# Designs tried in a protein design chat: miniprotein binders against Putative cysteine synthase. Part 15

Target 1, 336 residues: Putative cysteine synthase, of Sinorhizobium fredii (p55708)
Amino acid sequence: MLHTTVTQLIGQTPVMSIDVPGRNATLVLKIEKNNPGGSMKDRMARSMVIAALQDGRLPPGGTIVESSSGNTGTGLALAALEFGLRFIAVVDHHAAPDKIRMMRALGAEIRYVEGDFREDEVAVVERQRLAAQLGAQLPGALFMNQSDNPANPEGYTGLVDELVAQLPDGIDAFVGCVGTGGSMTGISQRLKRNNPAVRTIAVEPAGSIVFGKPGHPYYQSGTGTPAGDEVGKVLDYGCIDEGVQVTDTQAFETARYIARRKGLLVGGSTGGAIYKALEFIGAGKLTGTVVTTVADGGEKYLGTIFDEEWMAKRRLLDPAIAAQLDGWLFGKARAA
Short names: E, the ipSAE of ESMFold2; O, the ipSAE of OpenDDE; V2, 0.75 times the mean of E and O plus 0.25 times the DockQ between their complexes.

## First folded at step 7 (miniprotein)

Design r3 (from q8 with E108Y; at its last look DockQ between E and O 0.53; V2 from the best seeds 0.00; counts 0 for: pae E 1.7 > 1.5, SAP 72.09 > 70)
Fold by ESMFold2, look of step 7:
Structure r3 (fold): chain B 336 residues (1-336), chain A 116 residues (1-116)
Amino acid sequence: as target 1 above (336 residues)
Amino acid sequence: SPEELFRQAYKYLLMGRFEEALKRLEEVVKENPDHPRALYNIALVHFWQGNTEKSIETFERAIEVDPSNVLYWAWLAFLLYRTGRPEEARKVLEEGLQRFPESERLKYLLERLKKE
């Protein structure tokens, strides 16, 4: 197909399988890192902007505002550029410099929150407060409010239609990450509408509060709900069969393993989802076609997850994880 | 039902399934070719598909059918400017502001175009 806009390049991403024949399962990876902004968030960003323009909340040529220094911000910057809008990204001092540079390259305006910030809890609340304030006060502006925006989960339902076409033999389970709840909700609701028997498993970082566990810090980005923040209102718990936690070590060592053994550079949250999918397959709890998403690429994490010094300083290295993965995939433990 | 067709089209838009959205809206126009809400949404679908000239033509038709909706004027002016027709965009905004002198939306767009 010959497209005329970059936003038309969102979606229609490929799938890749990792067979686990000794366990009667195939792990299918939906390669959402291939979206033009580098992540699945391109889908929800386009959806939220289209919704706001269509219903008149946002004037043509207006300004969108959002609290994000990550993949949502990149997706919104892309959509704003293509649709002739200004985008103000509200960030804090912990924003990754390369993600800020990417948003600026796409024309985003960056606004930093002010104040004395502890690592996590207070900054998230202040970012959202400032984003809401800017959306309300600037003429022609609108706060996208991804965590409470119905267009967020709706932007992901097309991903399921792609999967159904790509996997005509059916989908037995979906293992997905939970951030705002948009992708988990949109994907799970659509899958269950097609097949009520499909298993849906939501993966959050250990230390995330989505499923009622005590909060503590974690390094996984673009996923989870930290202590002090509210669980996204878009999350539909009714479409989730199980909620599980994955540690940073499990997630990051799996991402590193997949890069070295499969040649696919995935992000940290993807490592977590793959780890849990393989753990469930290895335990015999999931069989058949098990789908997860490669939500973003590992290229954004070369200075962190894929940096030995960064991992070692944070005591995140654990060679036992690779041995576990070898055992699940090949039936032989690798001690290194 | 036109309302159900509009709801279906909206959901397809959010999924990025623009051809499916267009098909639902065209069913409304088959029964009422001068349905201003259907024309508005069809023009937007053309915009989402990158068919900007078709979008402009459809907004022009929407204004012809129902000149009382300020959104049609704002969209038409914006799209004219975006396609390198700034004098036509200004004329649309000025005519719109004569009809809607208190429209903050049209005033905002006129100011945005001058700053650009």
Scores: ipSAE 0.630, ipTM 0.871, lowest interface PAE 1.7, mean pLDDT 89
Fold by OpenDDE base, look of step 7:
Structure r3 (fold): chain B 336 residues (1-336), chain A 116 residues (1-116)
Amino acid sequence: as target 1 above (336 residues)
Amino acid sequence: SPEELFRQAYKYLLMGRFEEALKRLEEVVKENPDHPRALYNIALVHFWQGNTEKSIETFERAIEVDPSNVLYWAWLAFLLYRTGRPEEARKVLEEGLQRFPESERLKYLLERLKKE
């Protein structure tokens, strides 16, 4: 099909398999970084905008407002452009400069929250407040509120349909990241409707509060719920078989490893999901076809996750992770 | 059912398959020619496809079927404006405001039209 709009480029992403030697399991990566905005968030962004327009909650030529760390904002910027809307992205001073640059390049207006925050602190609450305020005060504006928007998880239905078509032998497990919970819910619910036996594992950063663990600062961006924030209402715990945590070091070293060994640039949250997927496979807890989404690309993190100095300064480097990954993927004995 | 057809249409929209979405919506209109919501969604899809003239025509029809929906007036005016027909857009807004004097949406669009 010849596409005529940018949002038509969303979806139909390829899959790549990674064999796990000595195990009756294959890790399958759904390459969502190939969406035009560079992440799986393009799906839910389009879904939310279309739903708002169809429901009449968003007027013609209106303004959409959202709190975003970048991926959702990029997706919303694409949707806003296509549907003739104004988009205001509410960000904090710790947002990745490249993500802000991307949103601006797509015509987004950037509003910064005010306050003094630490580098490892995400001002999610303040961003939500400002976004809600702007949505209420500006004529024709709508706060998208992705964490509480039912159109968020609905946006991933197509992703599952693609996976089912791409994997005719079936899907045995899904390992996904949880932030707002939209992707985890949308994907897991749909997978289980097709096959109730599908095992679903939700991965959050160590320091996230989604699964009731104590909150503390973490460097992983665009995933988890930090202390002081509320878990998104869109998250359906009923479709999650197990919630687990991954450390920043595990996530980032895995992302670095995948780049070096497989030539695929994946984001930090994806690194974490891959790590946990392999850990579960290695322990014999998951077998068969295990699916993980490449939620975004490593290209957005070249100056952080993929910068050795940046990692070293924050004490995030651990060669033992690479050795562990070698053990899982190549059957190599762990260097003692 | 209309509800199921709408759901199917939405799924196709999420896939960027506008023609399939339109087919489902047109089935609703075939069964119920006076179904204003179906016409509304058809008009939106035409707009999203870049078929602005068809969208305008469909909103005009939607207003004929249900003139009580302020959104149809807003969309019609907006699309007329976007297609370089500001005087027609103004006329639609003025007529709409006669019907809906308290509509903030129509007032907002009228103000935007004056500024641009």
Scores: ipSAE 0.636, ipTM 0.856, lowest interface PAE 0.9, mean pLDDT 92
ESMFold2 (binder alone), look of step 7: mean pLDDT 83; pTM 0.781

Design r4 (from q8 with F6Y A74S; at its last look DockQ between E and O 0.62; V2 from the best seeds 0.00; counts 0 for: pae E 2.3 > 1.5)
Fold by ESMFold2, look of step 7:
Structure r4 (fold): chain B 336 residues (1-336), chain A 116 residues (1-116)
Amino acid sequence: as target 1 above (336 residues)
Amino acid sequence: SPEELYRQAYKYLLMGRFEEALKRLEEVVKENPDHPRALYNIALVHFWQGNTEKSIETFERAIEVDPSNVLYWSWLAFLLYRTGRPEEARKVLEEGLQRFPESERLKELLERLKKE
């Protein structure tokens, strides 16, 4: 099909299977890093902008505002370009420079909050406050407010329709990351509407408070809810069968393992979801077709997750994780 | 029912499945040709699909049905400007400002057109 706009390239992403020997299960990866903005957030960004244009909250040539220096910001920048809008991304000084450069290359306006350089809890609240303030004060502006925007989870219903068409033998489980709750909610609700028996497992970083566990710092970006922040209002706990935690070491070593042994560069949160999916399969807790998303690509983490010095300095390296993954995926550990 | 068709269209819009949405919206206006909200969404879908001339025509129709909605005037002027028709955009903005003299949005658009 010959497409004429970039947002027409959103979706219709491929699937890839990873066999798990000796288990009654197949791990299926939905390759959302193939979206034009590099992540599954392209879907929800388009959805949120369409909803706001449709109901008149956002005028023609208006301004989108959002607190994001990550994948949501890239997705909104793309949508703004296609729909003729301005986009103001509210960021802090901890934002990755390459993510800022990407948004700027896509025409985003960057606004920095004032604040200290310690733990992000204060900066996250201040970024959200400034984004809301700009949306209210600037004429023709609107704060998208992804954590409390029903068009966020609604943007993922098409992902499920694609999965159903790609996997006609059925889907027995979905293992997904929980940030705002948009993708987990949207995907899980739609899957359960199609088949109420589907198992839905939500994965958060160890130290995230989404499922009521004690808060502490973590390095996984774009996922979880840190202590002091509030769980996204879009999250529907009723569509989640189980919430589990994954450590930074488990997530990042898995991402590194998948790159080296499967040739697929995945982001850190994807590594966490894969690790937990394999752990559940290995324990016999999940069977059949188990789906997770490759929410974004590892290319954005070359200076962190895929940098051995960065990992070592933070004490995140653990060779036992690779050995464990070898056991799950090959049945026996093998020398490199 | 028309309500169900509109609800189905909205679902498809959020997925970016514009052709399916348009089919339902066109059925709504077939039964009620002067449905301003359906006309508005049809115009937006045409814009999003790159059918800009059809979008312009549909916004012109929306203004005929409900000339009191400043947003339709803003969209029409914006689309005319975006397609390299700035004199027509200026005329729409000037007529719109006669109806909505305090509209900051129409004033902003007109000022931008004068500067190029």
Scores: ipSAE 0.511, ipTM 0.803, lowest interface PAE 2.3, mean pLDDT 89
Fold by OpenDDE base, look of step 7:
Structure r4 (fold): chain B 336 residues (1-336), chain A 116 residues (1-116)
Amino acid sequence: as target 1 above (336 residues)
Amino acid sequence: SPEELYRQAYKYLLMGRFEEALKRLEEVVKENPDHPRALYNIALVHFWQGNTEKSIETFERAIEVDPSNVLYWSWLAFLLYRTGRPEEARKVLEEGLQRFPESERLKELLERLKKE
């Protein structure tokens, strides 16, 4: 089919399999970085906008407002362009410059939160407040509020339908990242409706509070709930079999490893999910077809995760992770 | 059923499969011409696909079917305005405001039209 709009380019992403030697398991990557905005957030962004337009909550030519670190904002920028809307992205100092540049290139208006924040501090609460304020004060504006928007998880139903079609032998497990909870909920609920035996593993950064662990700073972006913030209402714990944590080092070294060994640039959250998926497979906790989404691409992190100096300065490098990954993927004994 | 077709259409909308959505929505309208959202969604899809004239025509039809829905009036006026038909947009807004004098949406659009 010849597509005529950018919205039509969202979805129908390919899958890539990674065999795990010595285990009755295959890791399958759903390549969501291939969406036009470069992430799986394009799905939920479109879903939220469509729902708002259909419900009449968003007027014609209206303004959508959202707090975003970049992926959701990029998706919303695409939707805004196609549907004749304005988009205001509320960001903080932690927003990756390239993500901001991308949103601007797509016509988004950028609003920064005010305040003095540490480099490792995410001003999530302040962003949320400002976004809500703008949504309330600007004529014809609507705050998307992705963390509490039911159209967020609904946006991933198509992703599951694609996976089911692409994997006719079935899906045995899903390992996903949890931030707002939209993707984890949307994917897990749908998978379990099709097959209640599907195992679902939610991965958050070490330092995230989603699963009741103590909060502390972490470098992974676009995933987890930091201390002082609230877990998204869209998150359905009932569809999650296990909640686990992954360290920044594990996540980033895995992303780096996948690039070097497989030639696929994946983001940090994806690196974490892949690491945990392989860990579970290696331990014999997961078998069969294990699915993980490539939520975004490593192209957005070339100056951070994939920059040796950036990683070293923050003491995030650990060669032992690569050795562990070699053990899982190539059956090599851990060098003692 | 028309409702099942509508649900299927919505699924296709979420997937960006607009042609499949339109096909099903047209079937809904055929079976239930006064379906509250079918014409509206058809009009939206046309707009999203860049078929603005078809969208305008569909909203006109939607107003004929249900003139009590202020949303149709606002969309029609907006699309007329965006297509360089400000006088027609003004007429729609004026007629709409006669029907819905308290509509902030219509008032806002009218003010935008005056500023540009």
Scores: ipSAE 0.470, ipTM 0.789, lowest interface PAE 1.4, mean pLDDT 92
ESMFold2 (binder alone), look of step 7: mean pLDDT 84; pTM 0.785

Design r5 (from q8 with Y81W; at its last look DockQ between E and O 0.72; V2 from the best seeds 0.00; counts 0 for: pae E 1.6 > 1.5)
Fold by OpenDDE base, look of step 7:
Structure r5 (fold): chain B 336 residues (1-336), chain A 116 residues (1-116)
Amino acid sequence: as target 1 above (336 residues)
Amino acid sequence: SPEELFRQAYKYLLMGRFEEALKRLEEVVKENPDHPRALYNIALVHFWQGNTEKSIETFERAIEVDPSNVLYWAWLAFLLWRTGRPEEARKVLEEGLQRFPESERLKELLERLKKE
């Protein structure tokens, strides 16, 4: 089909399998980085905007406002352009410059929160407050509030339908990242409706509070709930079989490993999900077809995760992770 | 049923499958020609696909079916404005404000139209 709008390019992403030797399991990657905005957030962004327009909550020519680290903002920028809307992205000083540049290139207005924050501190609360304020004060504006928007998880139903079609032999497990909880909820609920036996594993950064662990700073972006913030209302714990944590080192070294060994650039959160998926497979906790989404691409992290100096400065490098991954994927312990 | 078709259409919209959504919505209108919600959604899909003239025509029809929905007036005026038909947009807004004098949405659009 010949598409005529950018949002029509969302979805129908390919899958790639990774064999796990010696285990009755295959890791399947849903390549959501191939969406036009470069992430799976394009799905939920489109969903939220369409829902708001249909419900009349967003007037014609209105303004959408959202707090975003970049992926959601990029998706919303695409939707805003197509649907004749203005978009204001509320960001903090820790927002990746390239993500801001991308949103600006797509016509987004950028608003920065004020305050003094540490490099490892995400001003999520302040961004949320400012976004809510702008949504209330500006005529014709609507705060999208992705963490509490039911259209967020609903935006991933199509992703599951694609997966089911692509994997006719069935899906045995899903390993996903949890931030707002939208993708985890949307995907997990739909998968379980099709097959209640599907195992769902939610992965958050070490230092995230989603599963009741103590909060502390972490470098993974666009995932988890930091201390002092609230878990998104869209998150349905009832569709999650197990919540686990992944360290920054595990996540980033895995992303680096996948690039080096498979030639696929994946983001940090994806690296974490892949690591945990392989860990579970290696331990015999997951078998069959295990699905993980490539939520965004490593192209966005070339100056951080994929920069040796950046990683070293923050003491995030650990060769033992690569050895562990070799053990899982090639059945050989890397000779130290 | 029209209700089921409408639900299906909505799901397709959320998935970005606009052609499939239109097909279902058109079936709803065929069965229920005075179904204003179906017409409204058809108009939106036309707009999203860049078919602005079809969208305008559909909103006009929607207003004929249900003139009490201020949102249709706002959309019609907006689309007329964005397509370089400001005088027609103004006329729609003025007529709309006669019907809905307290509509902040129509007032806002009229003010924006005056500034450009």
Scores: ipSAE 0.514, ipTM 0.805, lowest interface PAE 1.2, mean pLDDT 92
Fold by ESMFold2, look of step 7:
Structure r5 (fold): chain B 336 residues (1-336), chain A 116 residues (1-116)
Amino acid sequence: as target 1 above (336 residues)
Amino acid sequence: SPEELFRQAYKYLLMGRFEEALKRLEEVVKENPDHPRALYNIALVHFWQGNTEKSIETFERAIEVDPSNVLYWAWLAFLLWRTGRPEEARKVLEEGLQRFPESERLKELLERLKKE
């Protein structure tokens, strides 16, 4: 089809399979890094902006505001550009420079919060406070508030419709990352409406507070809920069969493994989801068609996850992870 | 019912399935051609699909049906300005401000148009 706008290019992303011989399972990757803004967040960003324009909360030519230095910010910048809106991205100085450059290239206005460098949770709270303040005080402005915005999870129902069409033999499980809960909720609710027996596994970083574990810092970006932040109101725990944690080492080593073994550069949160999906398959807990999303691409992490010095300085390298993955995929462990 | 059709259209809009949304909204207009909420949403769908002239025409119809909604005036002016018709946008804003003299939306848009 011939599209006339960039936002029409969101979605219709391909799937790729990794068969797991001898374990009666196929891991299916939904390639959401192929969205025009580079991540699945394009879907929810468009959804939130459309909802606000449709119901009049956001006037024509208005201003959207959000606390994000990552994929949500890029998706909102793209939507704002296409719909003739201004976008203020509220960030802190821990944000990756390339992510800031991307938002600026799409016309976003960047606002920095000043925070206590001793604790990242304080910076998150301050970013959210400033974003809410700007949305309330600037004329014609609106804080998108992705964590509480019902248009967030609603933006992902189209992803499920695509999966159903792409996988006509059915879907037995979904293993997804959980941050605000938007994608996990939107995908899981729709999948269970189609098939109540589908297993839904939510993966958060070790140190995230989504499932009630104590908070501590982690390096995985774009996922989890850090200490000091609130779990998003959009998260529906009722559609999640199991919540599990994945360490930075497990997530990042898996991303590196998939790059070397499959030529697919995936982001860190995707590495975590793949690790847990393969662990569950290897333990016999999941069989059949197991879906996860490639939420963003590894191309954004070349200076971190895919930089051996960066990994080594943070004690994130562990050769045993590759051996675990070989054992789950091929039924035989390689040298540890 | 019209409310059921609007809920279905809204679901499709959030998925980016504008053609499916438009089908539901047009069914409302078949039964009530002067339904201002349906005209508003149809105009927005045309805008989101890049069909700007059709969007302008539909907002003009929405104003004709219900001139009391300031948002229709703001959208029409914005779309005219965005498509290189600033003289027409100014005229719409000035007429709108006669009806809505306290509208900050129309005042702000007029001031932005004057700078360009």
Scores: ipSAE 0.665, ipTM 0.882, lowest interface PAE 1.6, mean pLDDT 89
ESMFold2 (binder alone), look of step 7: mean pLDDT 84; pTM 0.790

Design r6 (from q8 with M15F; at its last look DockQ between E and O 0.79; V2 from the best seeds 0.00; counts 0 for: pae E 2.4 > 1.5)
Fold by OpenDDE base, look of step 7:
Structure r6 (fold): chain B 336 residues (1-336), chain A 116 residues (1-116)
Amino acid sequence: as target 1 above (336 residues)
Amino acid sequence: SPEELFRQAYKYLLFGRFEEALKRLEEVVKENPDHPRALYNIALVHFWQGNTEKSIETFERAIEVDPSNVLYWAWLAFLLYRTGRPEEARKVLEEGLQRFPESERLKELLERLKKE
């Protein structure tokens, strides 16, 4: 089909399999970085905008406002451009510069929250407040509020339909990241409707509070719920079989490993999900076809996760992770 | 059923499959010519695909079917404005405001039209 709009380029992403030697399991990556905005958030962004337009909550030529670390904002920028809307992205000073540049390139207006925050601190609460304020004060504006928007998880139904078609032998498990909870909920609910036996594992950063663990700072971006924030209302715990945590080091070293060993640039959250998927497979907790989404690409993190100096300065490097991954993926004995 | 077709069309819209959505929406309109939501969705799809003239025509038809829906008036005026037809947009807004004097949407669009 010949596409005529950018939003039509969303979806139909490829899958790539990774064999796990010595285990009755295959890791399948859904390559969502191939969406036009470079992430799976394009799906939910389009869904939210279309829902708002359909419901009449967003007037013609209106303004959409959202708090975003970058991926959602990029997706919303694409939708705004196509549907003749203005988009204001509310960000903090810790947002990845490349993500901000991308949103600006797509015509987004950037508003920074005020305040002094640490590098490892996400000003999510302040961003939400400012976004809500702008949505209320600006004529024709709508705060998208992705964490509480039912159109967020709805946007991932198509992703599951694609997976089911691509994997006719069935899906045995899904390992996904949880931030707002939209993707985890949307994917897990749909998978379980098709097959109630599907195992769903939700991965959050160590330091996230989604599963009731103590909050502390973490470097993973666009995932988890930091201390002081509230878990998104869109998150359905009922469709999650297990919630687990992954450290920044595990996540980032895995992303680095996948790049150098498989030639695929994946983001940090994806690195964490892959790590946990392999850990579960290695422990015999997951078997069969295990699916993980490549939520975004490593291209957005070349100056951080993939920069050795950046990693070293923050004490995030650990060669033991690479050895562990070698053990899982190549059957190599863990170097003692 | 028309309702089932409409639901299917909406799913296609959510996933950017606009041609499939249009096909089903057109079937809904054939079966139920007075289905205002179907016309509305058709108009939106035309707009999203860059077929603004078809979108305008469809909103005009939608208003004929249901003149009580302020949203159709707002969309029609907006599209007329975007296509370089400001006088027609003004006329639509003025007529709309006669019918809906308290419509903030129409007032806002009228103000925007005055500033540009």
Scores: ipSAE 0.493, ipTM 0.795, lowest interface PAE 1.2, mean pLDDT 92
Fold by ESMFold2, look of step 7:
Structure r6 (fold): chain B 336 residues (1-336), chain A 116 residues (1-116)
Amino acid sequence: as target 1 above (336 residues)
Amino acid sequence: SPEELFRQAYKYLLFGRFEEALKRLEEVVKENPDHPRALYNIALVHFWQGNTEKSIETFERAIEVDPSNVLYWAWLAFLLYRTGRPEEARKVLEEGLQRFPESERLKELLERLKKE
């Protein structure tokens, strides 16, 4: 298909299966890292901008503001370029330099929050406050407010339509990460509308507060709700059959395992979703076609998840995870 | 109904399925050729597809049908300015400001044009 704009490259991403021998299940990966901005957030970014332009909250030539130095920021930078808008990304000094360079290369204006923050401290409240302030005070500006923006989950409905066309024998379960709740809500609501029996499993980092567990720091990026932040209003708990936690070790060792054994470089949150999907399949809790998303690629984590020294310093290495995955993926088949 | 077609078109817009959205919007316009909300969205879709001349023509039609919506004036002027037609953009902004003298959107666009 010959496209003329970069946002036309969003979506229509491929699927890849991983058979689980000895189980009545297939794990299907929706390859959202193939979006032009490198993540599934391209879908929601386009959706939020289109909604705001369509209903007049953003004027022509206006300014998008958002608190993000990650995948949402990249997606909004792409949308701003296509639709003739300015984008101000509100970040702190803990933001990865390469993520800042990426947004600058796409024309984003970078605004740093001021303050003396510890290395293990996330300035989420101050970034969101500044973003809201800029959106309210700058002429023609709008704070996208992804966690409370209904166009966020709506932007993922098309992903389900793609899955239905790609998997005509049906979808029995979806295992998804919960960040703002946009993708989990948008995908799960649409799946259950098509088939109320579909199982929907939401995966959060251990230390995330989405399902009422105690908050503590975690290294998984782009997912979860940390202590001190609010669970996004877009999250619909009613469309989630089960919420589970995955540790950084489980998530990152699984990402490393999939790279070495399958040649697919996935991000940390994807490693967590794959781990939990395989755990549920291995326990007989999920059967049939089990879908998860490759929300972003492992290429962004070569200096962290895929760096042995980085992992060792943080005590994230555990060879038992690979052995467990071997048991699930290469365990003994049933004999006659 | 026209309202159902409009809702379908809006969902397709959010998915970036512009051609599918256009089909629904054109059905609304076929039943009511002067539907101003449908014309507005058709003009936006043309812009988002890179069909800027069609977008301009459709915004001109939307203004003809409903001159009371300041967004149509702002979009038309923006697109004319962006495509190197500043005298036409100036005319649109001055006429728009006669109708909407307190519009910050139109004032900002006129200020940009005057500085260049």
Scores: ipSAE 0.524, ipTM 0.834, lowest interface PAE 2.4, mean pLDDT 89
ESMFold2 (binder alone), look of step 7: mean pLDDT 82; pTM 0.774

